VHH binders against Flagellar brake protein YcgR (ycgR). Designs and how they scored, part 90

Target 1, 263 residues: Flagellar brake protein YcgR (ycgR), of Thauera aminoaromatica (c4kar8)
Amino acid sequence: MAELSTPSPASPAPLDGGRGDELEKFTLRGARQILQLLQDLITHRGLITAHTGGGHSFMTAVLKVDEERGRVVLDPSPDPQANRRALAAPRLTCVTQLDGIRIQFPLVGLGEGQDKGRPALFAPLPAEMLRLQRREFYRLQVPLAHELSCLLKAEDLARKPVEVSARVIDIGAGGVAVVVPTGAAEFVIGGTLPACRLALPDGEPIELDLEVRNLNRQTQRNGTEQLRVGLRFAALPRAADTRIQRYIFKTERALNAKARGGL

## First folded at step 7 (VHH)

Design N20 (framework vhh_7zox_3)
Fold by ESMFold2-Fast, scan of step 7:
Structure N20 (fold): chain B 263 residues (1-263), chain A 119 residues (1-119)
Amino acid sequence: as target 1 above (263 residues)
Amino acid sequence: DVQLVESGGGLVQPGGSLRLSCVASGFTFSEYWMGWVRQAPGKGLEWVSDIEYGGSTGYADSVKGRFAISRDNAKNTLYLQMNRLKPEDTAVYYCARGLDEYYSGSDLAGQGTQVTVSS
């Protein structure tokens, strides 16, 4: 009755610069877009976790953007030691979020001074920001105990309709990966499977159209072959999207809580 | 105006209890994941607890079994019941919108409320 591995192993640490090539498509470099994000953080009083290295971090916020001088003004920590660590650090890595979108950016050349007679930290405006919506990279490994399945409406080799109940092995906001026995149906990358039915543990099955994105043959330990099929959600209704996101969230948190709390 | 306002902090003896509250305004509270983070003197941020709209909760290992997070969507209010408090729980506690158990920041937080556990 053991469950599959936890969906996300990471603490809220900054994403490594060694992943830069993988994250390039999510990197924002437009000066106007960077300024707008910083202004949004000011408007919403957004909290920023500023990492100074060595496992140290402190909470800060953007007080203002000084566009004329090309710098951002930050609220110093009430802890003087945190401020000293920040000023000594070669780089701050700032992590925050807006409406579920993770935003991460570096600040280099941190200094201290005053803004309107109050202590402040300041640094040159970041040249880049990482914007990651969790859906774009996160996949929940589905616990075997949940017996999640998707009834696929597919075709056999002779192009005759067949229905295949496939086990869902992972799920994200954008799609699922399923496993089917080799030969159960024919799949072609880019093909559409209409009116499939995703069975979540709670409620009625969700009817949805799926697009085949990838195919991988897998050999099981007993020597049998299975086909792993990556499927994209096409035109997902808002109610279905909400149910899928809630399932992902609740399952992920339960798995993480179980991993933390022990057996 | 979007806003979070915390209350309920104070000085308490080890083994005592406090209940924090956070009143939200200016947004549809029921649509957001909410949570509590804290910062102890001389330490970094620590995620404490979060709660999804449907009531599913998460807790940091350091507080599990002692703290209970809850929400009243009709009153736009988030709560943190803190029991069997330890000196190590001394911190400023912040109510935050959009927080999860792998805390990656928040787009809205309150001013915080100070909790001091000491004799």
Scores: ipSAE 0.013, ipTM 0.391, lowest interface PAE 7.1, mean pLDDT 79

Design N22 (framework vhh_7zox_3)
Fold by ESMFold2-Fast, scan of step 7:
Structure N22 (fold): chain B 263 residues (1-263), chain A 119 residues (1-119)
Amino acid sequence: as target 1 above (263 residues)
Amino acid sequence: DVQLVESGGGLVQPGGSLRLSCVASGFTFSEYWMGWVRQAPGKGLEWVSDIEYGGSTGYADSVKGRFAISRDNAKNTLYLQMNRLKPEDTAVYYCATSEYLDFGPSDYAGQGTQVTVSS
């Protein structure tokens, strides 16, 4: 199943809710873990982007966790209109980062009050918090010497099936970016490329379905044109996920070791 | 919270053996990639070994033939059997899961276990 509208993982925009099954393993539902994470946001003075809907958001922070009353206390916006939009919203979607980890949680039933005589916003404690490790957003720049390739099952201009060997330029937990010679195939954003083959160092190529997420045409200085294609892993088996993560980790460690003068 | 607790390190003479253990909690251990990484004083992080949920293993060239990684999914425990130890194996050893692939030693929450090979 293809997902056509996914916000950038590096953006403060909310993550795509259509990925619910994929995100469940990163969802914290334990009261103790939720309280600890909120306290960590206070300790590190983490800035939160609170989305109020309609394209509006404001910057806030957790001022206090009131365990006894089961609520969080938030810093109001200096913009009174932002506060009015927040209070009128049926739900806030809060997005933040802590030590490079993306954290997202809903707040429902926002109210206004005071904390120690100062204006504050408050809401019941969230029942869940999404905590995504950096691995979901990390993109390894693939060394040219590794000659990583992906054999794409695509269509030409006449809708005839073609196989295109594309060079992998970056790779992450969620997908790859590849370079394709201009005119080698036609790609449509949201289109699925079935049974493609990702060739990693060591072992058989990984067969997987890829979804086209973005396209960028670049004209080189020599007058040749190349196409960069962002591809999402549509249904990644656990064996494939493990092999990809191992390649990323080993390569990153080797690059860091080389930069520091060796291990 | 994901927790990884390493143990089994110590002082050993060259040619000796040690068995490291890592007890995991807070995730479905049997479904995740697990590995060992090490850091010698003043050096960067070095990947040592890994094991997939399906049992396939990998080893760094520096330890291949001397170390053996294994897992016990019923006990949520990862092991590293270290044989024919060399002074160059002296390091703090950390266990890792796929969830922490982006973290370096400064970002890794595990305390590690010290292995010293001397005399």
Scores: ipSAE 0.000, ipTM 0.159, lowest interface PAE 14.8, mean pLDDT 75

Design N23 (framework vhh_7zox_3)
Fold by ESMFold2-Fast, scan of step 7:
Structure N23 (fold): chain B 263 residues (1-263), chain A 119 residues (1-119)
Amino acid sequence: as target 1 above (263 residues)
Amino acid sequence: DVQLVESGGGLVQPGGSLRLSCVASGFTFSEYWMGWVRQAPGKGLEWVSDIEYGGSTGYADSVKGRFAISRDNAKNTLYLQMNRLKPEDTAVYYCARESYDLTYGPEYAGQGTQVTVSS
């Protein structure tokens, strides 16, 4: 008899501890709600990552919803192999984000053909769509023209106090992401930066404590390296929260007005 | 091959703190939601916290305000800062890679690290 090798005890195993019950309250099953959400994806030109299983995915978009035939029309991949995998898959898992809301839905019974003379993928309307909004998921991309900055009170590489004016690249209800030159300061994950000053376009800077949540080193197009630092608002005062929310809403309205304006 | 290695567990008194770490390898860490799940003696798995690739976080009601999840994408490392620990936080804590399909729950977990909160 041949010996059957067991997996190494050090190999990670799949878990059965998901959030299924929590996600149920965010799941849309009404036909009208599903149609409206798919139409929103078209209107906002939402880019979708479609997972075909086996570690494979491709970028797509909803081109059209055919309500009478109960179908969605999707943009095929420029990679023929990705399209073949999609057509062979028993299920396509589509993931996207609109206005800070995570949207996820399955597609089953994918076919191919043409729409208005161009190649297209077709699938029946999904029976359910997950629409998950958490306050901390929404991130406003800060317009460069706003010159929004945060004065960080941190330590340099020698652990001496340093003040770094960091450009804010995104902002949400739960925190900000900032950019600093690599080496300008040392950040410790989970460390608190006390009495930082967030400068919004209107009014005095907001003094608040920030907790370091993530670090990501990026090489810019010009070859320079910068550090992106994700910072959580620690114990955010109500007045500060109100001002941040007002800035986000005001900026969104202005950006939406510009986007709706014609070129 | 996906590998997740937890560390930082131990014995601590009620009200104390511990910081768990998880080193990930075998996949592009920055592209995945990561999380922590735990299993108390004789109980099933309980979701504790997650963090999306960009840093937005979620917490179970039982730990909200006491635990803080964070990640260092440059080091492929996930952290869980646990403050004001209670006896009911006693469990094996597992680092988990979340599925792209959140309805399926975590895809992978490490071997776990034991946390015991006892006087």
Scores: ipSAE 0.013, ipTM 0.398, lowest interface PAE 7.6, mean pLDDT 80

Design N24 (framework vhh_8fcz_2)
Fold by ESMFold2-Fast, scan of step 7:
Structure N24 (fold): chain B 263 residues (1-263), chain A 120 residues (1-120)
Amino acid sequence: as target 1 above (263 residues)
Amino acid sequence: QVQLVESGGGLVQPGGSLRLSCAASGFTFSDYYMNWVRQPPGKGLEWVSGISWEGSDTTYADSVEGRFTIIRDNDKKMVYLQMTSLKTEDTAVYYCAKDLGYSEFTPDYEGQGTQVTVSS
């Protein structure tokens, strides 16, 4: 790890404000390419986090692409409030991953209705989709059985020190995403959490300084809110970087081999 | 479409037993590691147990080891969770989940879950 922490206003979980030349290489604008990618998300049941702004998001999926009407059909949240926020938002920013490739796209003009007698959300097909196939954007979804955790050193609402054991839901070369119950601690975008401990298999916990890069509140299917915290590794030692990369590659290869009918 | 449907929950007294079932459809069931996760009232998701593709390897959270048994039947495309010596802290909605390590954990799409309530 060569990078140092640079406190700046953190972006939301979606990748926003990239340079045109850099992002254009990864932007799909052809109607057939967009349609194919949406169908791939349907086929593989891609988990989509839809950001409504203000740090709020909900979990959804593409249920159907209606080519005749030029629309995508999304699964509504079981939480009516999340659906109302989505309908009121000027734009949804949808973020998902397919085979380790980050996919991001906007939806504008969200409406509600029914599809074959079931509640649904509808939006015009996006004019563009971002597909990032770069090592630094790759995130391994952590297998549930691995029980990866990170002990965070944070502050409560009264600014008193508190330790929170957070579940690691994804991990990459530059950081981790963790989930904490809403209200467990206060997180400030751009803030540094010193001496946190990342528990990886096959060794002692790794002591790391983590920078809060993004926050989103996700409405789970049972209506409960969880806080997802995106954390960047600050000044990662070489030995720690090697262990993290080894865990990612070993786990990814095992899962890829099994998914293809091998082990 | 990929679908997981949980059933078998209910109200039981401490020390009792329940067997949860998960019916899978829309994917090649024998190609996926399967998990049970739970969500207690007012808390986040907690991983409970996992079972490998052919059932040769099982794992359990420390809180349930020795009390719960995860089983799969690939011919029937079913996962089961046999729960014994139930405690009040086992009260939760239980969900099953397939595990690929690729953004494919979808609690919103893995059925409504099945409610387990352990009370006297």
Scores: ipSAE 0.000, ipTM 0.240, lowest interface PAE 14.1, mean pLDDT 77

Design N26 (from N24 with D99S L100Y G101E Y102P S103F E104D F105T T106G P107Y Y109L; framework vhh_8fcz_2)
Fold by ESMFold2-Fast, scan of step 7:
Structure N26 (fold): chain B 263 residues (1-263), chain A 120 residues (1-120)
Amino acid sequence: as target 1 above (263 residues)
Amino acid sequence: QVQLVESGGGLVQPGGSLRLSCAASGFTFSDYYMNWVRQPPGKGLEWVSGISWEGSDTTYADSVEGRFTIIRDNDKKMVYLQMTSLKTEDTAVYYCAKSYEPFDTGYDLEGQGTQVTVSS
């Protein structure tokens, strides 16, 4: 599962290129798909952050797609230095969002000119575009201070019902990872745990069915063994989904604020 | 259909104040981070300020920090930008935009914007 960083608006960060293998399934390489996505950015006036390297970036937008010449036309920066950095860069990394979908693509061979008598930047059409739904990959590392727990309804080795209060270590829109002591319950990949209860810091526990997706045994520093269990939400009411998303985003915001306050 | 309507712009002298408003409809307002973005005449877009779902966290561009305050009212589905100590450099069309994530830089500009002119 890939994890999206939450960069400052003044200093946005692209997703790590070293994670290419993890992101391959979200990468568009079809010419028609790329053209359609660029057209969607024009239609919705999508504001783009263009990274020129060395921690530098500027705000732009796709003004048009010139399909016959195989190029995109971009709004130049009001800062001449930003435009000079962009033109000198071997690669421009463009990051934007449409309807909660993160879009990222490279532009190579940037040039300058005019469009309808106005200054413009242009580049060949990108060969690839990354299209990510945050819901499908983002995992928040849960702060220990939040004491997030999930009451699991499982079975022991003798197939007898057992309730285990598990600590939630990460959470996303699609599921949670929890830790339990070795031997507390038996888990089978693909098995369903019905009527579990997820406790968030505010409100009543969320009742939900969880599907076991992965199991990892870990040894703690003190030599004790624990089991990390990856669990998928089998079905969520919209209200529960909204509460989980709100918790994730508010916690992420608070963590970002603390990191910046450490200056 | 998502709709954002900006208002409250006008002509003001340097050092003056204005309050901009943004009325939202067509989506669950409290599920989105809200932002103000501006475009000076003949220049590109610049992000100005953002506010979290319930208003508990705000962030500002360096150029406006200490002078501007962003506020939201979820019951009224409104976002406001209180601008003080205005400078000629603040002259721009101002837009509001929703984002799914805090500190996100990708936005859809749905409205027509509101013009702010700072001139003596």
Scores: ipSAE 0.005, ipTM 0.286, lowest interface PAE 10.9, mean pLDDT 80

Design N27 (from N24 with K98T L100I G101Y Y102S S103E E104G F105Y T106P P107F D108Q Y109H; framework vhh_8fcz_2)
Fold by ESMFold2-Fast, scan of step 7:
Structure N27 (fold): chain B 263 residues (1-263), chain A 120 residues (1-120)
Amino acid sequence: as target 1 above (263 residues)
Amino acid sequence: QVQLVESGGGLVQPGGSLRLSCAASGFTFSDYYMNWVRQPPGKGLEWVSGISWEGSDTTYADSVEGRFTIIRDNDKKMVYLQMTSLKTEDTAVYYCATDIYSEGYPFQHEGQGTQVTVSS
C-alpha cells in the first residue's frame, strides 16, 4: 500500500511530498508565469481549496494580486474557525484547477486585514506554483449540468451498509473525486468500496470497485461542511476506460470551443 | 526544454491538400492531449482540432469537420493535420499546442507556426 501516501489525481487534496524531482518540470518559478496564472484564476473566478493541516480545508479565491507589495489577497471563509485555523497554520497548501489542469501552490506568512474596506487574508506571492499537465494528474472539473454521480456502497457510523449517491466533482483517468455530507458514511483510507456505480452521460452506469485514497473535510463559502473523497479505480475494463476518456476529451473540447469560440 | 516545431505549410490552390506536422521534444508526449490552432490574417486564434492522449478521440471545429483529420504517433512524438478540400478561408498560420485553454499564458507549448496560404 505504498501508494496510500499519494492522493488520487482526481482529488482536490494536496500531493504528498515524495515526487519533488518528478514534478520539477511542471513547477513554475518565473515571476511572469506566477503572476499570469494568479490573474487567470481571478479572471475565471477559480475556487481554491486551501488546506490548513489536520485534515481541514476551506474554500477561498484570489481576489487580487498586489504586484507593488508582492502579495496575494484571498477571500476569507465565512466560518471564523476556518480563518483562525488558516492564520495559525505555518503553511497553506492551495489546490485548484484551471481548464482541467491541476494547480497547487504554497502560501506562507498569512495575515488578516482589510482590502478596500472589506475583510481579507493576505500572503506573499508564492515563489513557485505547480501546474500539472501530465495525463495521470489531469482531472476534468465536472460541469454541474452533467449531473455526474456515483452510487457508493459504504458503511454508516453504526457499521451498517449504506448507499450514498455522491456528486462527482472531478474525474480523471485513474479515479474520481466526490462530495458527500459530513456523517453520511464512514470512509477509511485504503479501504475498498465494492460494486459502486459510476453514472456517465449517454450510457448505463459503470459498476466498479473504488479505493479510498484521501479524505478532506471542507467548509463551504456558505458555512456548511462537506466531505470530499478521492477514489481510485481499483480495476477498470478497457471499455470503461475508453468511455471515461471519451467523456473527458469531449467535455474539454466543448469547454474549449465555448472559451475560444469565434464570432 | 519543451519544444514544438510545426512544418508542412505552403501555397496551394482552392480544393488542394496539405499535411502539417508537429515535432515534440522535451516532455512526455503521450501524457498530453494535442491541439491544432490557427490565426487567420488580422484575426485572433481559432481552435481547429484536438486529439486525446491515446488518439482514440478526435474533435474538430465545425468549419473544418469532414475536411481535416488529426493524427498522432506517440512513438515518433508527432502530431499531424491532414487537410483536404482547402478553402481561401483556411489561410492562416497554424500552431501545434498542448493546452489551448492557456490562451495568453506565457508557458504555452506553442511553436513558431507554419503558414498556409490558399489562393487561386
Scores: ipSAE 0.000, ipTM 0.192, lowest interface PAE 13.6, mean pLDDT 78

Design N28 (framework vhh_8fcz_2)
Fold by ESMFold2-Fast, scan of step 7:
Structure N28 (fold): chain B 263 residues (1-263), chain A 119 residues (1-119)
Amino acid sequence: as target 1 above (263 residues)
Amino acid sequence: QVQLVESGGGLVQPGGSLRLSCAASGFTFSDYYMNWVRQPPGKGLEWVSGISWEGSDTTYADSVEGRFTIIRDNDKKMVYLQMTSLKTEDTAVYYCAREYTSDLFGDYEGQGTQVTVSS
C-alpha cells in the first residue's frame, strides 16, 4: 500500500495519484485561470521539473502560451536523451512553485519543433492545474528525540470508547501524521476524533478535533505491523494554530542551525 | 526574489531599549507569518517572537515575554521588534524570518542585525 503523505511544496515529486478526490478543491479547471497561472510562470521565469515516468525527469520552463493554437511552448532539455524520453512519454507531470505555492499539471501529446528558429517542445494546454497553498501543505518531520505524542479519542471494533497515545511522525499547519499499534483502535476515513490532545514540548497539551484523512499499514523488518494515520485539524483556535506553527518554526530553526554548525 | 533586510541593532546598556526593523520584498507579505530569531555568540538559533498574517496573534519565547513586542505593517511590508528592559543574555545577531521555506530545513532569513547588551 502506498503511503498517503502530503508532499511539501518544496518536493519536486508528483502528488500521490490515490489522493485525486482530496485534491479536487485545489484543482483549477477554468480556462482563464489556467492561462493566467501559465502566464504567471512565464513572468516569474519559473523552473519546472517535468516527470516523464520511470523515475526520469528534466528541468524546463514555459516559454510561451499560444492561445490561438491552444498550446504551451516549453524549453527543451540540453540532454537529447531527456527530450527523447519526454516525446515518447504518454504524459508529462510538471511540478513547480510560485511564491511558495506548489503547482502541478499534466501535459499530454508532447511534440518537438522550433519557436523563432530555436528548438522547442509543444503541448496542448492542460485541462487542469493543481495549486496547493504553501502553509496548508508544509510538513515537518518530527525528531524522534522530541517524543511528540497525540492522545486520540477513538473507538474499538465494538464501538466502545478507547484512548490511544500515538507518536506524531510529521506535523503541518493542516494536520499531523501519527503511528499506532495495529488493532489499538478502529479508524475510518472521513471520521472525526473529538477532543484529542496534542502534546507539544514545554506546554500544556492542545485540545483539538481531528478528521481521519488517510490510513497506511506498515510492516516493520521484524514482521511487526503498525498503522500510520493521517489526521486533519477539523478546526483550530488561532492560539492553538500559533502554538503549532511556533513549534514547527522553532524545530526548523534548530535543525537549520545544527546543519550550519551552530550547535 | 525573496529579500529581508534587518536594521536597528547596536550597543546598549542593560535595562535599555532598541527597535529592530525588517523590510520585506519579493513575496506577498500579508500571506506569511513573520518571526524574529536570534543567534547568541557560540550558540544555535533561538526563536524569539512570531506574528500572524493580520497581526492579531503574537507569540513570544518565555525569555522575552513582557519585554519585547512584535508589530507588523502590511502596507509598508515591515516587521518590527520593540525591545525593552534588555539583558546581557539578549546579546545576539537578530534575524527576521518568514515562515515555511521551499526546503525542509528552514524559513528564509536576512543578513541579520547585531544587538550587544553590555555595560
Scores: ipSAE 0.000, ipTM 0.113, lowest interface PAE 16.8, mean pLDDT 77

Design N29 (framework vhh_8fcz_2)
Fold by ESMFold2-Fast, scan of step 7:
Structure N29 (fold): chain B 263 residues (1-263), chain A 121 residues (1-121)
Amino acid sequence: as target 1 above (263 residues)
Amino acid sequence: QVQLVESGGGLVQPGGSLRLSCAASGFTFSDYYMNWVRQPPGKGLEWVSGISWEGSDTTYADSVEGRFTIIRDNDKKMVYLQMTSLKTEDTAVYYCAKGPEYYDSLTSDVEGQGTQVTVSS
C-alpha cells in the first residue's frame, strides 16, 4: 500500500531531544534497513520537509541513493535562498510520511553539485532513521511461541455452521490475519462471522464479530496449500480494544529487546 | 474536539520540585498513551516521558530518568509530571500530548498552550 501523496501542508515540527528508550525502539541503525527505507521513499515519491533551523524549511525528495559513494541525492528547492540556507546549516532534519508511518532523519555535510547534468544536493547516508508507525497501519507478526488462535464461526460448503480454530499470523488495531486449511470453511468477502473468540496469552478469550476483508490462497514451501484470511474487527468494545493494543505493545517491546540481546 | 490543558509551572530554584497537571477532554482518555514533551528556549520539541493506558508502563528520557515521575488518573482524566531535583536545563514550556495511535504516541502534536517552567537561582 502506497501513500503517493503526503499530507498537506508542511510536516509538523521535528522531535529533537529526549530520545531515550522510547524513541530508540523506533530508530533504525542497520545499513540495510536505512537503504531499504530510503529506497521506499524513492519508489513512493515521498515528499520530504527539510528543516534547516531558525523556523526555515523547504520541500525536497530523495532522487537516488549512491551506495558506492555512501551518499543520498536530494532534489534542490526552486528557491535559491532555501538552498543557500540548507547548505549553510550544520544539520538538516528531514521529516516525511509513508503509509501513516512518520519518518525522520538527520543529514549532515550537505553539498551542492550535479547528477546526470542537473542540479542536486548531496549528503552522506544518515547513520540512523526514526520510523514511527500509526496504530491502524501496524501489523504485529505473531510469535509462533504465543500459539495465538481465533475460533471462527463460519459455514462449510453445504452452508452448515462450522467452527474452525485458526492460527493468528498477524494482528493490528483494526483486525487479524489468520491461516485456515483449504476446504475447512467458505468465506465471502464482506461477510460477517459473529461471536468469534480470540485467545490472547493473558486472560479469557475475547468474543468479537469479524468481517472478511480479503482472501489469499498461499502455497507453502513444501507445496501444501493454505488460505490466509484477513479479518476486520466489525465492532470492538473498549475493553477488548485495550487488551489487543496492550498485547501488541508488550509483544513488540519484547521482540525489540530480544533483537538487541536483552533476552 | 480534543482539549489538553496544562498547569502547575512556575519559577523554582535548582534542586526544587514542581508537579505539572494536564486535564484532558474530548476523547476516551483511558484508550490513549499520554506523553509530556518540552520546548526549551530557542530549541525544538524534546520528548520527556510517556505512560501507557492504565499506568502500568512508564518511560523517561535519559536526561530526566530518576528525577521525574509520570502518573495518570483515568477517573479524573488527568496526567501528571512530578519533577524533583530540577536543573537549569529543565527550563522549558511543558506540553501534554496524547498518542491517539499506538506507535504514533511520540508524534502527536502539542495542542495546549503549555505551562512554563523556569529553573533559576
Scores: ipSAE 0.000, ipTM 0.137, lowest interface PAE 14.4, mean pLDDT 76

Design N3 (from N1 with G98E E99P F103W P106E; framework vhh_7yz9_2)
Fold by ESMFold2-Fast, scan of step 7:
Structure N3 (fold): chain B 263 residues (1-263), chain A 119 residues (1-119)
Amino acid sequence: as target 1 above (263 residues)
Amino acid sequence: QWQLVESGGGLVQAGGSLRLSCTASGSIFSDYAMGWYRQTAGNEREWVAFISSGGYTTYADSVKGRFTISRDNAKNTVYLQMNSLKPEDTAVYYCAAEPIYDWGSEDYWGQGTPVTVSS
C-alpha cells in the first residue's frame, strides 16, 4: 500500500513508559480490584480498542471474566485477519474509557475457542490494569447524533488537492480522530493539512491546521476495515480552543446526566 | 526533560486562601496545557483545574467558584489561587504540563506541594 503503517499502536496510543513511578499510583495490581474493574467493563458494555502492534487494532469487548480459570473472554473480530494478527501478537494492549477514566491493560497468551457455543478469544487475567483520570488522556467519544464532521484539505494518490468530509469519532484538548474512507486521500504521519474546517454544533465551522499523528487500519465489529486518522491541532486561536473545550465539557456533562438516569 | 517545581503550599485555617505556583524549566511552555491535580492518602489522584495554551479554563465541580487557575507564559509559570479553603481540600497538589498540540507526548509532573486546611 502507498501509505506506511505507524510502527507503534495508533490513537488512542498506549502509555508505554516515560512516567515510571508516577503511573504506579494509578496501577491496580490486586486481584479483587482487577476482577471488579473487568466486571465494570462488562456491565457498562465498554468498547475496547485492542492494539496488536504494527499500527493495527480491532474493536472488542469483555464478554465474561472466568475467575475459576483465571481468564477473560473477549469478543472476536468477524475479520479472520484481525484475529490472526491478535493471536500472533506477543501481547494485546487494550485501551478503553469509563466515565472519563482511561483504562489500559495488557493481555498475554491469547487463544481462541468457544464460550457457551460461541466463538471467543481467551487470555489469562491481566496482572495489572492502569486506571487514570486526567484531562490530557480524556477523549470524548462524539455522539452520532451530533453529526460532527471535519472537512479535510488533503491530496489524493496523484497529489492533486481533494476535500474529504470526515466523521469526527473522538475529540480532546489536543486534537481529533476522524474516519476516512479508504482511498479518499493520502495521509503521511507528520504531514500538515492546512485550512481544514471543524464543524461543531452551535456556530460557524472552525478553520484550523491539522497535523497527522496516527494512522490506524481498524477492523470494525462488522468486519470491515476503516482508516482512522489522528489529527493534532497545529495552531489553535483562543476562540477556537474555547469553543472546543466548551463543547467537550457540555457534551460530557450531558452524557453523565443521561447515564445517571436523567430520563 | 522538563522539570516542574511547585511552591506556595502550607498550613491554612478553614476559610483562608493560598496561591500555588508551578514553574517549568525547558522550552515550549506556551504549547502546553497546564493542570492542577490533588491526592490524599489512600485515594487516586484527581483533577482540580485545567488551563489551555490559549487561556481557556475548566474546574472540577468541588472547587468551582473557589479556585482560579491562570498562567504567565513569559515566566513559564501556572498558578492556582485557592479561596474559601475547606478541610476537604487538604491534599498534596501537583501541577502537570499536558501537551495540547501533541497527542503522543509524555506529560510532565511536579513533585507535589502539601496543603493542609485545619478547622
Scores: ipSAE 0.000, ipTM 0.117, lowest interface PAE 15.3, mean pLDDT 77

